# Ledger of designs, part 4: miniprotein binders against q9rrp1

Target 1, 274 residues: q9rrp1
Amino acid sequence: MASLNSALRTAQHVRTATRGALLWGYEQKLAREVKANGKLPRHLGLILDGNRRFARAAGLQREMGHSFGADKAHEVLQWCLELGIPSATIWVLSTDNGSREPAELAHILSLLEREARQLAVDPRIHANRVRVRAIGQHDNFPPQVLAALNNLEESTAGYEGMRLNIAVGYGGREEIVDAVQSYLRTQAAQGATLEQAAENLTPDAIGAHLYAADQPDPDFIIRTSGEIRLSGFMLWQSVYSEYYFCDVYWPGFRRVDFLRALRDFQGRDRRFGK
Key: E = the ipSAE of ESMFold2; O = the ipSAE of OpenDDE; V2 = 0.75 times the mean of E and O plus 0.25 times the DockQ between their complexes.

## First folded at step 3 (miniprotein)

Design sa5
Fold by ESMFold2-Fast, scan of step 3:
Structure sa5 (fold): chain B 274 residues (1-274), chain A 81 residues (1-81)
Amino acid sequence: as target 1 above (274 residues)
Amino acid sequence: SPEELEKELRYAERLLEWIEKLLERAGDPELEEAIKILEFAADLLKYLRQEGNPEIQDRIKQLLTKLRELAQRIQELKSRE
C-alpha cells in the first residue's frame, strides 16, 4: 500500500499546488479585507466534518481521510495564530460513535494519541504560548491516549497566548449534564440543601461549570461538509453565536474558505454585508 | 479601488478559462477539479457583484452566464460517464 499511497499523495499534491496558484489572488484580497476590518472572532468554533466522505470521494481508505483531517487542523491552527484569534474549539470526536466500526474508532484514537504527542512538542505551540485542553468525556479512552492528552494539557497549562480546546468524546448534552453535576457537588460541599441549590441555580451558574468556562462563548462557528446543523456542539455557549456552513469536506477546507468565512462574519455587523 | 476590482474581474475570467481547459480533457480528475474551481468562481463573482459599481455589473452578469454554461457542460459530461 506504500507505493499506492505515495502515488495518491503525489497526485493530490500536484492538484493542490495548481489549485493554490489559481486561488492565490483572491485569497490575498480576502486577507487584506479581513485585516482591514480588524474584527475577529473572540472564540472560534470548528466542527470538523467530512473526513470519511473526503476519503470516499478521493478513492482513498477511510483512515487516510482522518489523517488528512489532522493535517488540515494543523493548517487552520496556523491561520488562527497568524490572524491572532484568541480562542478556538475544534470538534474532533463525538460521544456518539454508534455508527463507527470498532476498527475505525480504534484508528481514530490511535491517530489522536500520535497527534497529541506531536502537538506537545510542536514549536508553534510553545513559541506562541498556546494553551491546549482536551474537553469531553475521556473515562473510557485507552490509557495511552489519556496519557498523551494529559501530557499535552500539562505541558501547556501555564501558557496565556491562544486558547485551543480539542473536543474529543464531546457532546453538548453530556457537557450540560456534567456542568449541572459539578454545580450540585459545589453546592453540596458548601452545605446547601437540594431546595437551596435549586433556588441558587442560574444560567451563569451552569456557564461557570462548563468545560471551557474560563473562555468567552464562541461568537462564530464554522461547520464543513454542508450539513446545516450544530449537532449539539457547544450547545449552551452557542445560543448567540453566528454560524457559517461550508460545503467543502474538512480535509479540502482551504485558506480562501477560512478567510471567506471570516469576511462573512465581519459583514454580519453591517446593514448590507450579506 | 477600481484598479483592484478590475484585477479581480480579470482573475475571475482566468478561472473560467481554466475550467474550459479542464473540460477539453474531461477525465475524472479534471471534472473533479473543474467543479471545485466552478464553486469558487461562483462565490468570487457573487462577492464582486456586491462590492462592484454599475460599470462592472454587465461584465459580472456575462461571467455568471458563462459560469452557468460551464456548470451545465460539467453536468452533461458527468452524466455520460
Scores: ipSAE 0.000, ipTM 0.185, lowest interface PAE 13.7, mean pLDDT 80

Design sa6
Fold by ESMFold2-Fast, scan of step 3:
Structure sa6 (fold): chain B 274 residues (1-274), chain A 81 residues (1-81)
Amino acid sequence: as target 1 above (274 residues)
Amino acid sequence: SPEELEKELRYAERLLEWIEKLLERAGDPELEEAIRILEYAALLLKELRQEGNPEIQDRIKQLLTKLRELAQRIQELKSRE
């Protein structure tokens, strides 16, 4: 254990030295380019992939990978606030947990409870008037987790600054099913027959019943860990999104990686001008 | 400017040298860090190549060759695990 601890400290020192000495010039160039261009995503989607692979690569327990992932989410939130990105959705926990051990899932939910409680009193959240909302299917969450998420939402409900959605127990197909069910219940409340409800169904009607219907569709989605797919993330809303796939595991995602992704997004708008 | 490009090329060279040092120890944390630096170096070299300066294109090609050699060594070390 002491040997592992020493190795981790050496790797962290190497990362810090490389970051501060060698990467500074390139990061500054990227920051200048991103700010000079001025175009930002109106709604940024983030698929936080690679926590388990990060832990494996570092010789750590999976639980530690999730904790480092949570720390990274706080860093990225700060970068979004600094740039003035108006809305972001982060995908933290999917509906598909079949490959997770019950103890690991319990740890993730405990971590979520702790993070929600910390965000509710975070000065950054209140100073920047960030409205935080949990989206997904939560019926089977422990009562203390639900209480923490509800407190976070209630504490920020009046804010009109940045919109932050935390997707937990989230799946795109499940969201669409929930939207259709919500639509049908609305039609039933208005006295519509099943036949009339079917005739009234439009893409806009489904869109109006999605979890974050009051926000713009995501125009830019970043996935870490090198998987070149969305896995159903914001399945209905992402049809016109730009996608960026980064090979870095989420806990290792750096400010320079974030700025590269934004510059790439900005460059895509200029392709029609050629 | 030519001076700025030279400085950026020196950064790329130093990143590849740093990967070589990490591979001398080749523990799990060192391999993880090497992969991250490798990705960053690849993106930096791609950006420098896009500037279209003919005088530096051969040097960039040499650095990309070195990058590929380091990527292969990392893959071999990971596969032995």
Scores: ipSAE 0.000, ipTM 0.146, lowest interface PAE 15.2, mean pLDDT 80

Design sa7
Fold by ESMFold2-Fast, scan of step 3:
Structure sa7 (fold): chain B 274 residues (1-274), chain A 81 residues (1-81)
Amino acid sequence: as target 1 above (274 residues)
Amino acid sequence: SPEELEKELRYAERLLEWIEKLLERAGDPELEEAIKILELAAYLLKELRQEGNPEIQDRIKQLLTKLRELAQRIQELKSRE
C-alpha cells in the first residue's frame, strides 16, 4: 500500500514536470510553422512595456522590474538572431519622463550604462556581427552614459549582420522635428531659400533624415502589457506597420509569445506590401 | 557579484511567495497571473543555476522543487469545478 501511494505521488511529480515538456512541444510546433512559412519581419519594432506594473504586481521595487526587463531584452535579441530577423528597434526610454521619480530615472540611466558596456563585449554581438546604435535625444544624459553608448556604437559600426537600434530618450514627434531640422540644414548648405526648401520637401525627404534612415521601415511592431497604442514609437516609419499587442508584461514575455506574434504576422496581408 | 547574486536569489524567492498568495484566492485571473510569474521564476532560477556556486545550487534546487509544487497546485485548481 505504501509503495503504491509512493508510486502515485512520483507519477504526479513526473506529470507536473512534464507540463514543461508539453509547453516545449507546442513552442517547437510554433517554431516549425514560423520557419516553414518563411516570412519574417524585415524590421521588428519592440515596445518594452510593463516593467513597473510587473514589479508592483509581484510586490517588488521598480528597479527589479527594469533589471528583469533588460534580461528579457537579451533573450529576445537571441531569438531574433536564431530566426535571422535583419533589423530590430527596441524602445527602452522615452522623452516623456514626467511620471518618473528622479531616483527611478537615475536607476534606469545607470542600468542603461551597464547594459551598453556589457553589449559592447558580448560574444553574441561580435559573432553575429550586430551593428548597435542608440537613437533618440541624448544631450542631457550623464557623460558616463554617453561614453558607454558611444563606445558600443563605435565597437560595432563596421558590422553588416543584424541591425539593432536601442531607442533611448526617444520620442516620435521629436524624431520628426529632428528630421525636419536636418533636412533644412542640408537645404541651407546647398544655398536653397526657405521657399525652395519648402517646394523640395517630400515624405521621402523626411524619411531620409530619420534616425535609422539606412534601414527599412518597421513592418511589424509588438507592444507588451495590453496597451493598444503606439505612443509615438517610430511615428513616421510605422504608417504601414502591422501591430501586435500582447497582454503580458515585458519581463513575462516568453518565446512562445514571440513565436505566436510572428505566426500572426505571417497570416496578415498588408495593403502596400507583400 | 555576491551582493547581486543574493538580491537575485531573494527576488526569485519573492516571486514564489507571490504565487502562493495568488493561489490563496485562486480565481481565473489569479491563476493566469500565477502562471506568468511561475514562468518568470523558472527563467530566473535557470539563469542563477549557471553561476555554479555549490551553496546557491542547493538553494536553487529547493526553489525549483517549490516551483514544481506550485505548478501542480495551479493544474489541480484549474481542474476543479
Scores: ipSAE 0.000, ipTM 0.166, lowest interface PAE 14.3, mean pLDDT 79

Design sa8
Fold by ESMFold2-Fast, scan of step 3:
Structure sa8 (fold): chain B 274 residues (1-274), chain A 81 residues (1-81)
Amino acid sequence: as target 1 above (274 residues)
Amino acid sequence: SPEELEKELRYAELLLEWIEQLLERAGDPELEEAIKILEYAADLLKELRQEGNPEIQDRIKQLLTKLRELAQRIQELKSRE
């Protein structure tokens, strides 16, 4: 006869196995539905929000939240590759860091350096021919961080598979200003006067000078943490994007959350273009 | 442990999400499966009810509220039989 404690442990083991099977079945059902539909974002935007709140909710140090967030970014990259999403932009660090303590910012930049170095030698990146670019304003980054980002970009520059943009030191208004400055420098190099440059300025001219101008505009943007705003993410390019706001914190973003967002995206386009 | 508690809470959240998905189709097989999942989620949340700090307890209360809302929807769908 088994003891009461032995019977209870057996019941708990069976419960854990049953929950795992139910979760597995749910994820597989969603994956089949998404694949059967076949419509995927041409360019997926991801606003990675909630690292601090995740750490706080779990009783962990703030720095741990950013590390878990980096791990989650690797998982989501894998999910994008599995489904065949052609382009993705992930927003890792904004231009507005006024609320961050200097030590936290230093930790984030150190983590970024480590992650960039790891991606540069990641077999997934090279096997799938992923072209990785860091977009944003980087002039004030430590030299070792810039070196790591430049090495990652250079080592993948020839790839024609998935396009991955890592938005660091990124702000939408700053991107537009950079695009206008780039446009004006091009006009000046061609001998245009300021008035001629003004007359030649079109939305397409600005678009041609944005950070990822060689890629389609994002058609789907996901933000975690329940914040119902884009905060300027890809401000110029997102004018026709569909938006999905997920209540989970970024490190807690699961494959089922990802698949549900994609299923929602698929439901919004009853036919091509609408 | 805090890690085990988070794992169990994540399972509960996913079970409730799966129930929502099944109720979108609302066929007899989906409804039967939703009831089964509801029972597992209810039992899991009942075990977790006394654990954690006030923030975790508040999260559990939110999940219990959602579970009750889903149970009500199941009853409404069954009444259409």
Scores: ipSAE 0.000, ipTM 0.160, lowest interface PAE 14.3, mean pLDDT 80

Design sa9
Fold by ESMFold2-Fast, scan of step 3:
Structure sa9 (fold): chain B 274 residues (1-274), chain A 81 residues (1-81)
Amino acid sequence: as target 1 above (274 residues)
Amino acid sequence: SPEELEKELRLAERLLEWIEKFLERAGDPELEEAIKILEYAADLLKELRQEGNPEIQDRIKQLLTKLRELAQRIQELKSRE
């Protein structure tokens, strides 16, 4: 009965203000619960899914979806810093580009270059001593994209605060193959025969040669867009991770959704000393 | 605290900036997500008005004006269905 399309109508304004108050109260309640519990992921994995579907649902160009996705990644980084999450890996671009239009891929790579350059001079990165690393296969990236990623890594390499990994050109099976090749080259350099290398191979040996091997395995992974799969994300490292699947598209991922995921994570573990 | 107040004010500013960017290219009347964020920003500004000092009242007034402008744009997009 009531008009839902007038921003100036008194009844609509009252309803909007009331719903806003309830959302704020709920977010504050979640933040208090998360803080009171005190347990945070040691290493948070984020599968940033839904940029294209978000753009389609909003009637926007696909390129805008990727731009909003980048904006959301900056917001979530801020939330991680505010809560004190020690390590995070975000999956931005996979090795599988077969379904992408060449123009879309070019746009994503251009956006990646721009974001890497912006992040390298971001005061938040330097003030919080965030060490940023790009993980994945980058050999076929344009030289300017590689330069931007390398500059970001080099400018933050000495930091001992939060660890941030940007998974770009990343695939779990490709990571495992790269790890095995790295292991075999190390064995060969030490004079090992193929048989000795085979005898020396253990799960820990593979783990030592994975990307970001100096960090703990992810203990919590969030995927947006409602798909209940990991698609190979940190395939070796995620064997014992807790998983959370959120139905919202990545650009629409709200602080309340983030806090709800963390509260869920906190509910899955036994409290020590009880 | 004054620092906490400034932090909340910056959050409201960022939310409105996100909506503005979203609306620059929006052609679909299904703007449910923008509406939810707008409602959250409205609540933040309401709380800031109750706790804030006189120095931030003009900034809050400017942000409320921006919020009303964005709400009108959302309404216009929905009416084009």
Scores: ipSAE 0.000, ipTM 0.126, lowest interface PAE 16.1, mean pLDDT 78

Design sc1 (at its last look DockQ between E and O 0.02; V2 from the best seeds 0.00; counts 0 for: pae E 13.2 > 1.5, pTM O .763 < .8, off the site)
Fold by ESMFold2, look of step 4:
Structure sc1 (fold): chain B 274 residues (1-274), chain A 82 residues (1-82)
Amino acid sequence: as target 1 above (274 residues)
Amino acid sequence: SKTVVIIIRGDDPEKLKEIAEEIKEELKKLGPNVEIYLEVDGKTLIIVIEGVSPEEAEKIAKELAERAKKLGLEVWVYVEEK
């Protein structure tokens, strides 16, 4: 049994003295509708946006917004597990972080290290056999962050339950370049000439060399903060994804928001999907 | 379509219940595809309206906010995608 705590809402969206239970009945009805329908995303994409804006609107330091965002990611993982969503990718940190101050970036990386270590021992991960992978470019991450990510991946590598991809240091254009490079190295290892590699190149060949190529393409992508764009999230794989853009900042994303997004997905016509 | 959430606060719970019933009857006129949920908890009335167009959502939000203010009530309005 879950309750909605109105204190979890951001100050800029709702300023009420309501009890969490006031919308609980609506949330439970929505949860029953989503479960009864039964259609769930095979691979859910999540673009986590609005951490800094949340902190600014609440009069908090920027670093606290990222901390609240991390807390929210744990809540969303729980919701995915409860519904049985088989695969999810969350976008935590893009490659395009060059304008961030070094201190803020260092804090984000420290938070990533902490959260990765916490996930590695999280009983929900192990009880539900969640396989966790970090995707993206990690070459310049501090060694401690790399160790935490590796430990998380190693400790879950044999799991066949839910698949969770954490996109860190991730950009879709970089992913495509990495995939092409991986393809070319494979061709070279087989003795192919450049002309032969070019003739062997197909969309499926690129797809096979993406970071998490063993998983289905995402069929549903949610972005918070009201921005109506993908910003390069899973650029190759999302060609037939359905998109849901939500006006709340990520730390203020509620279970009712999540359930409404899923109900919207359930009502869509997928005539143009893969 | 849109979901409209309106939160109204007042000092008299029984008056809020009367207002809630009046609003519910008015909103039923929007059609069979519009779902209406109302709850009164002490001094707080929460109204959730689903299945309205963006234009209807804006109109409803404005009309209910103005009505609540004329009655001396505090009002907050939240509009989101269905």
Scores: ipSAE 0.000, ipTM 0.186, lowest interface PAE 13.2, mean pLDDT 79
Fold by ESMFold2-Fast, scan of step 3:
Structure sc1 (fold): chain B 274 residues (1-274), chain A 82 residues (1-82)
Amino acid sequence: as target 1 above (274 residues)
Amino acid sequence: SKTVVIIIRGDDPEKLKEIAEEIKEELKKLGPNVEIYLEVDGKTLIIVIEGVSPEEAEKIAKELAERAKKLGLEVWVYVEEK
C-alpha cells in the first residue's frame, strides 16, 4: 500500500495531501488521453509479482503482502471494467512453488478460497456479466478451494461480458503438455492411431486445446516488480504480444501506473502508423 | 513512545468505515499528545497511533484485535519503536 508510509508520518499529512492532488491531476489527464485514443488491449495479461517484496519493504508480515495483492487485483478488475477491456488473465499462483514455505502456500490457498467466494457474489461481476474461469492444474488443491473455484466458474458460466481468467497452479509448459494430452484424447476418441494423431497435429490443434482457447491471444502483457521476463506466462499464446515491465511491486501498482502502461501500448500503435 | 500500526481487513468497505468512526471516537480519549491516523482503503482499515506509552500501546492493540476478531475480521498488529 503506497499510503502506508504517509500514514506512519502524520506530521507530513499536509504534504501528502498536496502530493496526492498533483498525482490525481496527472491520473485524470492520462485517463482522458487513454479514453480519447480508444485503442485497448483485446486480451490483457497480468503477471502479479512482488507481494513478498512489498511486505518486506513495508516492514509487514509476508502473509499481509498476499492480502494486499488480492485487494490490488480487485482494484485492477474495476479499472478494466471502467475502460471496457474485453478479456484479462491474471497470474496468481504458478506451478513452481519451490521458494514458498508450506505455511505461506497454505495462506495463499486459504486467501484464494475466500476471494473466490467473495467474487462469486460480487455485484460488479454480475452487473457487468463477467465470466470468471480458473486456469491451471488444480487436482492437488484442498477440496474447499476447488469447491470455491468451481462455484465461481459455474455461477458466471452463462455470462457474455468481460472474460476473466485467474491463473492458479499455472505454468506455460504445463499448459502446453495439457493441451497435447487433450488433443491426443480427442484423437483417440475418434479412433485415430498414434501415428495418425502425430500426422494430424498442427499449431492450430495445440491452440484449440489451450485453457482459454475461446478467447483471443493476449496482445498486451504487464509484469510488475521490474523483472524483464515472462517466466512462461501464456507461453504459446504470447508470441505476438506487446510487453510492459513496471518496476513497482504488485500491491503498490496504482491506477496511474495502469493508465501509463495503456498509453504506452496505444503509443506503439500510433508509432507504426496504425 | 511507540507507534502502533493496526491493519484490519474485511469484506464490506462500508462496515469498515463505520468501525473506523467508532475507533476514532474511542482513541480521542487518549489525549492531545497522541496522534491518530485512520484510513479505509477498499477492504483494508489502517490505524496508526503515535505518541502512546508502551503500556497503552499494548492495551490498545489487544482491545482492537479482540474486537476485530469478534467481528470475524483479519487483524495484523505492528509496533514500531520511534
Scores: ipSAE 0.000, ipTM 0.219, lowest interface PAE 15.8, mean pLDDT 80
Fold by OpenDDE base, look of step 4:
Structure sc1 (fold): chain B 274 residues (1-274), chain A 82 residues (1-82)
Amino acid sequence: as target 1 above (274 residues)
Amino acid sequence: SKTVVIIIRGDDPEKLKEIAEEIKEELKKLGPNVEIYLEVDGKTLIIVIEGVSPEEAEKIAKELAERAKKLGLEVWVYVEEK
């Protein structure tokens, strides 16, 4: 007598294989639908949240959650290239993340160094002419991390393909302050008085001094982890962004979840405050 | 004895449950020595039939595949030796 346990085990194996095949077929359908619609974000924002929660839920160390989060960023880059998304900004590390445990921060920075070195020699970056930039405040970063980021930027500076911004040490209020300081320094170098600099201060004048000011504002921002907030991500630029909050931790974010987000964006009527 | 695994995919989970109950009543005719597992997982019906003869396994596999095709359902059939 094959035990009921044999049939149940066979059914569980078949179920797992079937679920995988069905998911893949569904992803291919969604990818065709998203491509056929043609309305893609010009600038995709990604808030990479849930790495620590993913690790905790999997019974893993926090550091492993960040490592799986980095691997997921490489998958998302591939998905952006396959769809032809012109620009993306990924938020890896905030200014507020300086309050993390020193060991966790050291691991994130060492991971960032590794990933920057990998991207600088990644055939996908060079073949697609991806221009990579780090955006944020980096003055307090370890010299080896800065050297890896600078080498990545320099190695891709002449590329005119996809724009990839890696937001590290990034805060949206800090970016506005840096932009205003840059504007004031430019006005001073032009011989403007403080009063003239104040009179000439416009939204466009601030916009010209933001990080990655040569790119369009993000038209779509995806956040993972189920948290329904921006937390200052692209605070100025996000004024007319569409938002998608995905109840999946970043390391668990799948191609199907990405394609669902893009399909949701395609269905939206962007009024721009009208 | 052979094991028959049949996977049927449809768009309606409730219709797949109805099909599963109909199939269950038909498969009871194979006798008490045949083990039958039926599971509806969303849009997928999984049927596992154990303890059938090779000839009965092929017959069941063909009949259920033809029925699924007539209903416009996707079907996969696996026949394994124990």
Scores: ipSAE 0.015, ipTM 0.318, lowest interface PAE 8.0, mean pLDDT 83
ESMFold2 (binder alone), look of step 4: mean pLDDT 75; pTM 0.695

Design sc2
Fold by ESMFold2-Fast, scan of step 3:
Order: C-alpha cells, then sequence, then structure tokens
Structure sc2 (fold): chain B 274 residues (1-274), chain A 82 residues (1-82)
C-alpha cells in the first residue's frame, strides 16, 4: 500500500490546479507521444462523473457544477476533433433519476435543451461534419427538450466526419431491453413465430439493434471522479473495452489528463489485434 | 516505462524552492531519456519524472521520500505504469 485515495486525490488537485510552464511542457511531451504512436480509440466512451462533488469542493452552487461540466464536454470534443478520434459516446444523464430532487433534474434538462440548441448551430460541428445523436430513453423528457435533441440530430444526420453520441436518459440494461424489443418487432414484421425468433436470436442480432449499432464498439472508456465501475455504461458493447479511471472530477478534467489516458491506452498490450 | 509523481508539503515556499533546485540537479544524472518536471505552488512541491525503468522508479521514490523525511517535510509518492 504505497498510496492512499486521499493522497492520490491531492496529487490530482495539485496537477489540475497548476498552470505553470512545467505542466505546459509535460502536456506538449504527452501530445507528441500520443501523435507519434498514432493508435487512437476507434470509439471513446466517457462517463462524465463528479459535477456535484466539484461544485461542493469549490464552494459553489450545485447548478454551477453541471454548467462547468457542459463547458468541459465542449473542450473534450475539441480535443477529440484535433486528434481525429472517429467516434465518442458521452454519458450525461442516466435512467436512474429517482434519487435526484425535481429541481435538480429540471435544471439538468434545461441545461441539456440549451446545450443541444447551441450545438446545433455551432460552426465547429458543421465545419468538422460531426454527426450528433442522442441515445437513451426519452419518453419522460419535456417536449421542448425532445425538440432540441431532434433538431440537433436532424441538422447533423448527413455528416460522416465524426460520430458523437450523447447518452441521455441512458442505462445499459434499458438499452439491452430496447434492443431485444427492436429485434422481436423486426422478426414479427418478417412473419416469424415467437419460437422462430428465439431460435434466430444471437449476440450479433442483439448487437445489431443497440443504439449505436452502426459504429464500432467502444475500445476505450474513461470515467472521472475515481469511481472504479462502469455503472452499466454501454454494458453489451464494452465486453472487450479497456477501462481508465481518473480521480479528477469531470469539470476539472484537463488536456494533460486526457493525453495521459490516451498514452495509457496506447501502452497497453492488445492481445487481440484489430 | 514508469512515471514517478512526488508531492512534498512544507510551510516555507523558499525552502521548497531550494529543495526543488537541489533535486533537479541530482535527477539530471538519470540520462537524456528521462523527463523531469518540478513546480512549487505555495506550500507544495510537485515532481513528475517520466521515462524511468521500474527499478529506477523504486530507487528514486525511496531516495526522495527519505530526503524529504530527513528535512521534516510531508511526502507522498506514486509510481504509475505507462
Amino acid sequence: as target 1 above (274 residues)
Amino acid sequence: SKTVIIVIRGDDPEKLKEIAEEIKEELKKLGPNVEIYLEVDGKTLVIIIEGVSPEEAEKIAKELAERAKKLGLEVRVWVEEK
């Protein structure tokens, strides 16, 4: 036992708080190493955790944590574009909202609406031909939020430069249920009996009906806040993913943290070649 | 390749700067493939050493921890793998 969790978190805070020439030089070295290696995730998963804890630690209102988290998502999208990462899925809001106060949930949904509307007209999205899609269960969302998400998806539907999935109202078990329902409806449309549908069911059939089935499975997943679990994020697709757990809270996630995670991914022994 | 991260805390920023300069000169002896970053931020000295072998990483971590302890400073060390 060389390091305590509190000691590691202290190192992360010192590293993310300091913007001296020494850290700039370190970041430049990491960027050079990542680019020289050239191996990038085909599909990057991001579990955006720690907005509330960031606000609390900084002595700020909880709502500010979510706003800073949204700002950070824009920064990370820019870093993905600069490196040429082909696909990314960001987990913004889970299906499990039972423990959230109604006012907090309303604020998150209002922020989501605002961000979706801003992203739909963002020159960066259109210049880089980013296709943006909201994945998850949206039945309980306010109509104006659904309209904003639909507009964002429609305005980018023809793009093939980068795939960005915003997982909102997302849960891995719910995704699998949706995939099975979609599979069964397809079988029914083809005249299959329930028994025939059962016989025709394969892992590939489930995979074909997942939300981002037209994209590669995520090969690298980053979670912030130090929680060492996926909480069901892309549960079916992540079976061969590499996982990286960073102690930094999402709004405090820096380019140096992003580059270190990618360097770690590049240094791992990939026993099954792509 | 290993990365060594060392965090040293003390109440005197000038003393930490003196320690940083001494450590920097000693670490230059590790060779041209080793990258060293040092920053004094108030009461905290952060040292990041990259490109060291696992054996060198353990040796450096132990030597710097002992040096800080001898000076009465709080020290924490992490060794990270690529």
Scores: ipSAE 0.000, ipTM 0.188, lowest interface PAE 13.6, mean pLDDT 79

Design sc3
Fold by ESMFold2-Fast, scan of step 3:
Structure sc3 (fold): chain B 274 residues (1-274), chain A 82 residues (1-82)
Amino acid sequence: as target 1 above (274 residues)
Amino acid sequence: SKTVVIVIRGDDPEKLKEIAEEIKEELKKLGPNVEIWLEVDGKTLVIAIEGVSPEEAEKIAKELAERAKKLGLEVYVLVEEK
């Protein structure tokens, strides 16, 4: 029998299966284009924005939004490894938490502890020799969170594969202040006067004292959620970065969105890249 | 941005390839920000269009559906919002 219910079910099946198959095929086309071009960011910056808004839009608790965001970070790490991106910095938690409820901040820190412990034993990290480090100001974090981050950093410290920086308790102005303090302490240890330290100060000297000074500056930064600003992310290092702003919330960021951003990057000419 | 997926089904793969080329040329006229992916698999033509507004997506869907109906083809349109 040719029933309406049968016809509607067939249409729904075709719609669902075709969308999945088509997006997969299109994704593979983008991946081939990106690989064929061969130009990859030397250091990819990621501003993970929209976890809270994603949860609200879906009618879920904020904690679930952060958990989905963590899952997405693992997926994006895998995509970076597959393409061979040499370095990435992900911005997980800023220094400015004034708008967060104490319970939400506590949950984020608990999730960070769990994720750090899981990464420390993740076969992907060790098989690909990924060096993971937490950057930022984290002196005020709970001891168990600091222990988890330190263990992750120590267990990967000898690796020379992909460099992954987790920016936590991070702010660009705070990083610059920390860099200046580090520079001044180095000068003092060498017996320099304040006047000599001032005369020796150069942009390169500041750069040498930033959190990820042993890595190239980010040449490409992606922000999700449609906010067209960097909010101080890698403020000193991003002077010559290319920026890509994606409208999706971080947990909804798809591999096709990632590949499209990279293809866009590949189409751009950089004044200082020539 | 929007992604529009159009599925056209027919009995003649060669005819679908001809229709695919016509549609591809027409969609190029929408501007340089429109990205088109197109594949013919047996009796099915699948078209993906990116970089169109919801209003443009609806218009494209209606125009292609009417053309396909005149040619005796089945058309299914899927519109995904980011």
Scores: ipSAE 0.000, ipTM 0.246, lowest interface PAE 11.9, mean pLDDT 79

